# Designs tried in a protein design chat: VHH binders against Putative NADH dehydrogenase/NAD(P)H nitroreductase. Part 9

Target 1, 191 residues: Putative NADH dehydrogenase/NAD(P)H nitroreductase, of Methanothermobacter thermautotrophicus (o26223)
Amino acid sequence: MKLLWTSQHIKVTVHIDGKVSKMDVLEAIKTRRSIRKYQDREVPEELIDKILDAAMCGPSAVDERPWHFIVVRNREMLEKIPEVHPYGAMVKDAPVAIIVCCDSSLEKIPGFWVQDCSIASQNILLAAHSLGLGAVWTGVYPLEDRVEGIRRLFSIPEHVIPFSVIPLGYPAENPGTRDLFDPDRIHLEKW
Key: E = the ipSAE of ESMFold2; O = the ipSAE of OpenDDE; V2 = 0.75 times the mean of E and O plus 0.25 times the DockQ between their complexes.

## First folded at step 3 (VHH)

Design g20 (from c7 with D59Y P100Y T108R T109P A110S Q111E; framework vhh_7aqx_2)
Fold by ESMFold2-Fast, scan of step 3:
Structure g20 (fold): chain B 191 residues (1-191), chain A 125 residues (1-125)
Amino acid sequence: as target 1 above (191 residues)
Amino acid sequence: QVQLQESGGGLVQAGGSLRLSCTTSGRTFSNYAFSWFRQAPGEEREFVGAISYSGGSTYYADSVKGRFTISRDNAKNTFYLQMNSLKTEDTAVYYCAAEYSGWSYDLRPSEYDYWGQGTQVTVSS
């Protein structure tokens, strides 16, 4: 006698490597804040690897996964980012930055790469927060001057589009919490 | 609870065609999006194709685009995978799946809530 096996009997096990944060997902989402001041302290490569693994785990339109990442630790390069990104002044003070890029040759649905790269960017912010780091998303796309400036600075090919620059490090500020819940933005059954 | 049952698998010659069916029971069929996955021995499950709950959107892995077509028949609580121009590398156990947790573009196996038990497809040269 055998019963028909269903997905209800399929268990997902999680392997935990070394020491990681166990912050609740809702807590991580609600307490994540943009961090623009960083300690003068290196971020271990293992943490960057965990953050990038999380970034690549986001949903992607038709599973196109067009994202590529540039990890920048070189101080001289970090100091040049504010020259091409006026609101990226904090980047020069960060120990590391991640540039999220779209490889347009991997695009399967026109325009959805923006959503894909947004998801990857948000996952970087959440993963950094869960690991005790702070980060901020500085916008590149769709501002043509910033796109071209970042492309030139990091020798990015023409078929690759820089989407965001995310400086990160151990936080040197605590901006506190926000209460952003607005019930007027929720419509039941109809507008 | 939703229960999925595959049918239509078997042995087929390279260049041939085969149609897989997945029948559902338990819940309202039209409320679900459906996908097909496949798994060869020693490999992880890979995405093959998906159809949205409305039937208005279909998505395919690059390896099967132009050869495979996914469709649904809400009146029969059944969805299908029409496989044309079959290749030996299409040999695998094919699984149907329902009710993924995210938007239509989250196609990872871990995001699906309901699975069938699988049907073997073998393509001979």
Scores: ipSAE 0.000, ipTM 0.106, lowest interface PAE 17.8, mean pLDDT 80

Design g25 (framework vhh_gefurulimab)
Fold by ESMFold2-Fast, scan of step 3:
Structure g25 (fold): chain B 191 residues (1-191), chain A 124 residues (1-124)
Amino acid sequence: as target 1 above (191 residues)
Amino acid sequence: EVQLVESGGGLVKPGGSLRLSCAASGRTFSNYAAAWFRQAPGKEREFVSAIYSGGSTYYADSVKGRFTISRDNAKNSLYLQMNSLRAEDTAVYYCAAEPSGWSYDLTTAQYDYWGQGTLVTVSS
């Protein structure tokens, strides 16, 4: 990111060297991959804010929007996550993680908070990818030991349920893209 | 592409019953998610009930146990059986459809196709 100034008229041009043009939505969906290796680089707060804005724009059952988010940058806290989440080892190496939570007091229709938080989690992954970051969804709910471990570690109230832990950072791996279209999974008019 | 036409509205006494129908034309809509919404005078459109392509049904708390949504895919029709009607059920009832087969957020923004509405008046 560079700021260029011109004379006679103050004109600020924001330029990002090597950045390709904006990724369209279908490209973002098709090229997003789970990233578990991160550069030792800080993720700017501005990008986290953009990602969380996108997370909150997802559809939710009866517009209940039960999601809350914990942003974790503290190295000591990130290093404790693998102790309560066995498949979250990569989290300790990420510069930041987002914990997606459901505030059950905001639930208007029983059980749909799981889908709501899934949508928020996927939006985090897509937004991160569109901004040049990598992320991975590590599952918390419905595994009771992980739910209670994360709850205790981050002082989450009993009426709030931790749903997912999503580490993110600048990618240190490039797994390539996948073509997953399978027409055998599409049924017309009937099964 | 899909056209929806509601019928069955009218004046009914408190405690009475009405059955609303919604006829779909244009394409087979058995794979669509379909829903009923209502709008009382001076209020926003609110969710009443939905049925997804897989047969799952959902109801607003205000109508649970009193209303039943169903569809007949062979007749391309959606129904709302309304029992134990109350004055507060008075509204224009709208049929809505969504071609993805499900409407997750159960709000008006999820539905692409709408009928013109049918008036239900519950009064003594």
Scores: ipSAE 0.000, ipTM 0.122, lowest interface PAE 15.7, mean pLDDT 82

Design g26 (framework vhh_gefurulimab)
Fold by ESMFold2-Fast, scan of step 3:
Structure g26 (fold): chain B 191 residues (1-191), chain A 124 residues (1-124)
Amino acid sequence: as target 1 above (191 residues)
Amino acid sequence: EVQLVESGGGLVKPGGSLRLSCAASGRTFSNYAAAWFRQAPGKEREFVSAISYGGSTTYADSVKGRFTISRDNAKNSLYLQMNSLRAEDTAVYYCAAEPSGWSYDLTTAQYDYWGQGTLVTVSS
């Protein structure tokens, strides 16, 4: 099955932290890892803007684009996130976090906002990786206690649903890459 | 919002010591990153030392091993302990603060809040 690993490379030239880099899209997807340890350094506003631009470029059911984003840099607020999210301990150590939210008033097809916000979350992770940053998706929805905890902490209106909390920063770890291809999960013509 | 006021500057002989203090007011300082910069006559303002919200410290090569930055969050204060002072340490010393809590870059552009400065003169 070595043939299934042979792919055409699509190369794009991108500017990363003031440097020009060549990035293969497939390489970016395959080398992105969850990063939970960050350097004690702030992330520039310019990079956050690029990440949020990428987040909004995802496909959305009937183009509803229900996503809203909260950018959190305040140390006191970041420190309170682990109190309402048990697996979000790393958030307090990150220089910034993005909270991905769904504005239910923008929803055109019931339930598809979950897919929409998942796409936005993944684009944040990929964009961060492409810009030399590390990030991790910490789950909020559909856990009711986390949803309400994050809502109260950030004064989120009742019609808006917090979906994920994504801390990010310059990586202080390098876990390496994973070889995840499994041909047993591919079925030809029928199950 | 935070306002910064430096103190502790003065005249000291080579080899002497001084401790600079920076008092923060307006709100709790404990969530901020803080730094010391200095400016000698006719020169640009240069980085001396920084401390993050979490206590991580960074020092300019010229002061490493001689200067120590510290903070006391209960007193909303930042300190710079200066030992083994040299004539080239003569400068106005500025305290600076950044609300994200992280010492990101070592340039003046990172810091939103600045004190008025305190003069340190090292001379016999």
Scores: ipSAE 0.000, ipTM 0.139, lowest interface PAE 16.7, mean pLDDT 82

Design g27 (framework vhh_gefurulimab)
Fold by ESMFold2-Fast, scan of step 3:
Structure g27 (fold): chain B 191 residues (1-191), chain A 124 residues (1-124)
Amino acid sequence: as target 1 above (191 residues)
Amino acid sequence: EVQLVESGGGLVKPGGSLRLSCAASGRTFSNYAAAWFRQAPGKEREFVSAITYGGDTYYADSVKGRFTISRDNAKNSLYLQMNSLRAEDTAVYYCAAEPSEWDYDLTTAQYDYWGQGTLVTVSS
């Protein structure tokens, strides 16, 4: 006979290993906040892998899935991002950043790659939050100077479009919860 | 989107007071930093005062001690109490709002929403 070990200690260990989320989906969506201040602490590769797995699970127009990701941990490279992205000053203080890119050669329907990469970016933010990390979406596309700056800095080919830069780390701030529900934006049956 | 409507401007004698109001549409205002700017005839638009959602206030040196900025988040309203008014305070006053807690960092902080302005004239 096999016994299932269900002691509190075993469950706590599994939870600490990050194998299960600590919050439900609605809680994660409602409590996620943009985090721009990070602890001086490395993010394990296993957590980045989980985040990128989640990023690739989003819906994609005609299943084109055009996203590619650059993971940046090199301090010198992180310090150069604010030079080409004026609103990315916090990136230099993050332990890691993910650059979300579109490979235009994978595009099956014109223009929908923007929605695809937006979905991937949001999944990165939600997955990071669910794993106890903080992140912020810094905009690249469609700002031409930022697109070309990031392309040059990371040797991105011309057929690949950098979409967003997302710094990640353990949070060094807690901005609290926002109340954004506005019933005036909900119309029943018609406008 | 946020729309801002200013009110309370008018003609005041030197040393008088006025209270400007700014009303925002919807429930979005409570999550914004908000500010007052002014533009005098023949001059560039200048900063007057700003307030964060948490109530931290900032003032231009020219108005510090005379003007008080405040907000009512429940009413989506911003106010500017102007005391000891001077001829040099004569200007069109603009309400402005920018997201203080952006979930999506797109650009450097600039004021995304502006009102149409309300005229303040300090003279006899």
Scores: ipSAE 0.015, ipTM 0.428, lowest interface PAE 6.0, mean pLDDT 81

Design g28 (framework vhh_vobarilizumab_d1)
Fold by ESMFold2-Fast, scan of step 3:
Structure g28 (fold): chain B 191 residues (1-191), chain A 124 residues (1-124)
Amino acid sequence: as target 1 above (191 residues)
Amino acid sequence: EVQLVESGGGLVQPGGSLRLSCAASGRTFSNYAMAWYRQAPGKGRELVAGITYGGSTYYADSVKGRFTISRDNAKNTLYLQMNSLRPEDTAVYYCAAEPSGWSYDLTTAQYDYWGQGTLVTVSS
């Protein structure tokens, strides 16, 4: 299989109550939830490719695009992640995880790679949700023990910084959506 | 930690068929990308066919339509079904595994584990 590089529009169709509908961007944002329980079913490489394409479409400071991604499907490696990431227990039960990394040699503006990788991580979560998958963000950077643990586990070079671990799969739970709008956090013209 | 053992090679007449097997042992990771390479006398190694954990496949143009790669993840076994064999298919066939779980491109994947090879000879 060869990875596809294209800017073609990707259409997503979801079956809801026997009807086929397309999830719009606002609906995807509002209904995405952290999913930590997965079906015993592998995720097709085609869907991972679409998710990674979406990850790389995020804005980045001065267009530095410092992201690199490690796709982990190896069950033994997934089972070792909780040993170096204490809040990553769900990863061992996931069919696949994506590790979002920063290649510091690509950094043009010091420190903005954190924002770049955060944006890429969110795009992974939204793209997974739009494709009928569930995922959860688990933090690695800036916790030095987690950074070094993940680096050693996956043979990541010293100039590359692991930022997040995102397990994903077909959801085996359906948490209800939340209405999180809080107008008290919006200030007009000034604090 | 991974040991790959090929079997199934031998002498076959043109137009015949052979099935190669590759058994992975030790602490084997079922989601390795797996591949078959071959090396004919006086030639370099070439990728014949590759398969990801999920079953996506690649075939060299020279074998498309004649060879089928498959895997049994529960048994950690890779197969290559070779049909309509030709004299130019004569080579030592190697099983290879890529453990990073990162490469989607089977043609550029770095295969760190290799078997000993099995000889396939196609002649009358």
Scores: ipSAE 0.000, ipTM 0.099, lowest interface PAE 19.5, mean pLDDT 81

Design g29 (framework vhh_8pnl_2)
Fold by ESMFold2-Fast, scan of step 3:
Structure g29 (fold): chain B 191 residues (1-191), chain A 124 residues (1-124)
Amino acid sequence: as target 1 above (191 residues)
Amino acid sequence: QGQLVESGGGLVQPGGSLRLSCADAGRTFSNYAMAWYRQAPGKERELVARITYGGSTYYADFVKGRFTISRDNAKSTLYLQMNSLKPEDTAMYYCAAEPSGWSYDLTTAQYDYWGQGTRVTVSA
């Protein structure tokens, strides 16, 4: 529960194939993959604190920073997520999940909270990867049935909108790196 | 394996029509976007048409104006009405249930629910 993190420069490390390696930002971006299988190992609270700090460092429209986070470690609660989220089956097997939420009372410009919470969600995925964890973004908003289901399950007030559920843990799968660069999507000076 | 069952394929002459059906024995139909993909001999699978949970449709340029995707939620059935068929439409046609709300980094080959396919041959 106690935040053990400090805003100091640290070298990024990754546990790959049981070995620790260092990763720069570009490597982290290019090698991050959605991870849906997790080891039966607890994630230290200090790593969650680092991930949440990274989430809150994203750019935000007119600096509204509307994000709030629910950290779920309770096995009973994790096991109920698949009942309200059809693509959340892996969450019940994760040691922890983060629910990214928007507090609508903090919104300064209508609609841009979606981009803000997307930025926070991506930062969670990237930070988790850089720390040797695996994670996956399971979508909640804008699907009204999922929004309502997650709200009820976690007692989220009506002015707060659940945006994504991100299970994370030490990876139990190692999907290969993707080569996604497509020069046909790059237009020089004009379409 | 797949809970989706495709039917309606067959041999037709150029200019002919076929209606493909995909029945969903599972509980995914009403909550998922549904799509038709095809794979011609020696080619990768390609998206033909998609109908979202919210009812929006997408068509690949090569079938736009000739094919119509539709769904019957009461019957848990997806359809592809194929008109003005060309030899280039010859392929194995697959239906897929795509999770709504975005499965990040999940390729079409990794979808949890694919059908086994139905063959469409367009020849004289």
Scores: ipSAE 0.000, ipTM 0.165, lowest interface PAE 13.1, mean pLDDT 82

Design g3 (from c7 with D59Y G102E; framework vhh_7aqx_2; at its last look DockQ between E and O 0.01; V2 from the best seeds 0.00; counts 0 for: pae E 14.4 > 2, unsure alone 61.2 < 65, placed apart)
Fold by ESMFold2-Fast, scan of step 3:
Formats: structure tokens, C-alpha cells, sequence
Structure g3 (fold): chain B 191 residues (1-191), chain A 125 residues (1-125)
């Protein structure tokens, strides 16, 4: 399966529309939704590259930048993810998934890699949305069984910790709107 | 919004079969992915199986793979869990759920906004 998997990940040159999203940052944040239904369309490699560039631009504790990413396009591998991540069933329907990982050898301050990888995960979601794609964060860390399952499935070394699995694609659903602003959660000058 | 109601639970002997149904009302059935979960006494709710909105993809927990089959009937606004080769370990309250909240990331049962009331399945030795 591993040999077939790597052979099917040969890079293809894709000619894509060079248009930049007109969505501003606040609009992107407010309108992003978890998307779990995808069109049967390939996501161009150039868009994945833009998403990963954005993911690496987040702040990290003492600038440790411990993140690594696995891009999964192989259908057989995507179909195995739900077997080790029960709440990642929609990954099977996605054309691509990104696995966000922490390389512990890059960690400069203990424990803050969780915040770092959370920031990278959110940037993937926002960047995907801004580019006309949909994505959803499926949680891996700190659930030991899922961490080990994903590690084994993708041959991830012992010093690397899988953090999240994010399927993405062109959306096949139209999310609604919801007012989430709650002024009772804002305290001025003191609790 | 969607409302879910399970039926088909009951007492069955080990090695037997049982089919659970989940009937939905409210918004259009065909736009939702559906899941089955179960909860044994003293345990947390666990994933059993799921079916995509198109019905083209199905997913199962390792504990039930090869024994349980999930299907949907859009004309009846109903989806099913066919349970074969039942074991005493399958004894639980079975819940149906519609797809997770658009504001949730996927982690556990708490991400699902729409649940049925549950139906008891008891497998005797």
C-alpha cells in the first residue's frame, strides 16, 4: 500500500485562475464554516501551496515553528483515516487532506506546540475559505488512540506528533449565518 | 433544523439480527449525512457507523465492521442500521445523529447538534 501510495502522489502541473480572493480578513473569519461535503473536483497544487504558506505564517511560542504537514491525495489512504479517527468519516469524501504535525525536535519551550499547531490549523481553515474551498478540523491530539493510529497509518516518526487532520475541497454545501457575538463575555478593566 | 426518532430496538439472542430505523423531520433529509452511536451502561457514547449525504460512502467502527450495514432511503426520510451476528457486547442504547454543527470541529459526540432520544438494544446469551 505504501509503494502504491507514493506512486500516486506524482506532482502534476496545474494551470489555475490567478485571481486573488477579495474577502477581507474580518469577513473570512466571520463567514468561515466547517465544510464536510465536497465536489468531485481536484484541488490544484498551487492552492494547497498557498494554504500551507499561510499556515506557516502564524505566530509560535518563542518563534519555534514546530509544525510539519502531510498532504494526502491518495484515495486508498484517505479511506483508511476513518478507521483510526471515527469522527473523520467525511475525509473519505474529500479530494485532499492535510495532517498537521508537531516535530518535537523543533520545540524550544515545553507544551506550547499545542497552541502553535492550533494556530496553523486555524490558518489552514481560513486560507482555504478565502480561496473558495471548504475544510473542517478533525481532532487528533491529545487523544492517544487517534495520535497512534494516524502515526502508524502515515509512518510518522516517534518524535513527531500528529495534531489534526483537515480534509478540504470545493464546497458542495452552503452554510447558513449565525450571530455569535455575546457582550456578556466581555469585561471592562476587571472581571 | 432536523428532528430524529429511532425505532426497532428490543431484545434479541446472540447471533441474531436486528434492524434499527431513524426517521427524520424538519429540513430536507437528502442534504444531511447521518451517523449511529451507541452507549453501554457506564461507558461514553461511541461511534458505530456513518453514511454520506449522497449515500455513496459508508464508514464503520472496527468493532462492528463486517457485521453492521448502514443505508438510507431518501423517499422515506429514514436511514437504517442493519445489525447481524449480534454479540452480548452490542448491548447498548443506540442513538442516531445528523451531521455535526457548521461551527464545530470534529472530535466527539458533542459536535452533533441533532440527536434522537435513543432506542435500547439488549443481546442475550
Amino acid sequence: as target 1 above (191 residues)
Amino acid sequence: QVQLQESGGGLVQAGGSLRLSCTTSGRTFSNYAFSWFRQAPGEEREFVGAISYSGGSTYYADSVKGRFTISRDNAKNTFYLQMNSLKTEDTAVYYCAAEPSEWSYDLTTAQYDYWGQGTQVTVSS
Scores: ipSAE 0.254, ipTM 0.634, lowest interface PAE 2.9, mean pLDDT 84
Fold by ESMFold2, look of step 4:
Structure g3 (fold): chain B 191 residues (1-191), chain A 125 residues (1-125)
Amino acid sequence: as target 1 above (191 residues)
Amino acid sequence: QVQLQESGGGLVQAGGSLRLSCTTSGRTFSNYAFSWFRQAPGEEREFVGAISYSGGSTYYADSVKGRFTISRDNAKNTFYLQMNSLKTEDTAVYYCAAEPSEWSYDLTTAQYDYWGQGTQVTVSS
């Protein structure tokens, strides 16, 4: 193990050679935060593969699995996303983004694809976090202007619905965790 | 913001045991991962071990693995280092440290925002 001392009295950077750790699932869920600032550091294709594998492990209505994913690394394309998605400004600063889509031709029960793609999107966030990456879910569906803008930008066919854009990268911010448990939201046996 | 205070240091015989405590202020204790570091005179500060915010994951330096155990008690805002089978080379000032998130799972970027003042551990033969 290697320690790095900084001139700042309150911080020490620790680099632990060969440390590869596993995050337990409850820890991942509790500590994941939306990350909107990224290091200038490439995300290896191997990590994207692991994230998309996790995305496809989610349950879906009658196992319809309607999801498709567009992986965007091209700088010009990433920079165009904010032009059609005004609250996606951080996407231009990310090394990579994943667009979660629904292929309506795979839908077996009408209307459940939103839940299916939400599950896949959350799995992307959790898997990225567990691998040391930061990510944020930026909403596309159900905002019609964003749906059509993203569809046009990426030549997405009419039967495929872009659901979310998820920029990701090694984090350049540390917002900390939150205590969000609220027992008043829990009802036993009845409302 | 969290404030850290170590206690429980002292003189022990080689082969003995000692438990260090690190007490924190504030309810945000459960939101932090904690680490122990140590520094012998004239040496660089050395990582000893860490515990995740939930207590589900622990990590140890090779030099202490199997002899030291890290635990936490969120109700008491206290983080512990149980040291067994102590050796003279374990003599050092021990510091507890906290980071605001689990970014320590990134191999390159573990950062510790908060540090205690340290507690002396001396192992005699």
Scores: ipSAE 0.000, ipTM 0.181, lowest interface PAE 14.4, mean pLDDT 81
Fold by OpenDDE, look of step 4:
Structure g3 (fold): chain B 191 residues (1-191), chain A 125 residues (1-125)
Amino acid sequence: as target 1 above (191 residues)
Amino acid sequence: QVQLQESGGGLVQAGGSLRLSCTTSGRTFSNYAFSWFRQAPGEEREFVGAISYSGGSTYYADSVKGRFTISRDNAKNTFYLQMNSLKTEDTAVYYCAAEPSEWSYDLTTAQYDYWGQGTQVTVSS
């Protein structure tokens, strides 16, 4: 059965009226794209709360939940992020950004915090998309220059590691959908 | 659509210096971050360095740290790769790139929306 993935033009119906369009989880995963252009429109606090709630619902190693979140709405700070993040140019155009951090003092098993913060970051992206927002994951860790830049900019303590910067906003672009399924990457029982 | 064009490549002796330029057209230069890549014969394309949209931040591969410097001139829609203390191992086609299409953990495998055609740099012993 050739799953004819009909390029359904996912009309991101930006429901102007704040009605959260119910998007099922598979649809959210399959149709999510990195969005780097945003409307000149503020994101309601209620949506950010929902996104952060989702960010905290992912699993973590031995339930260590090492994540912290900095919500940035200040225009001056948003405009400074690209100065320390080479690929964060779009952040200056976003109405809000979430910085995902790890508190190393909460880590129970060394090294798993990267997975934990990745899960949190991905949940932010999926939640944003499901709510009609666009977002992009801009990596900070493990690039030392970016880590230190974000740390200094936001006065982040030494025991806390900035992991990602995620600008969010109502999308001003539609990059379309991609089919990323590759059966060559699937191995049955053995390599 | 952003168009990129490299220039400044050529033959240079080991220990010498070379400055590459990448000129951009089609969109606002200041809206993009930029990167340099290089590819030697038989090798994979590798990350050389990147510069932020404001020019306030740069990142370099370990192999070129301390020798190479990236800068940008927004008024000229051009960014540069200053290469000092060149080694034979630096011989490659150098590419400039703009605005990665997706986030990548490994910058060596990062995909960018816009690429130049490349310029040959040959370092002789």
Scores: ipSAE 0.006, ipTM 0.256, lowest interface PAE 11.7, mean pLDDT 85
ESMFold2 (binder alone), look of step 4: mean pLDDT 77; pTM 0.791

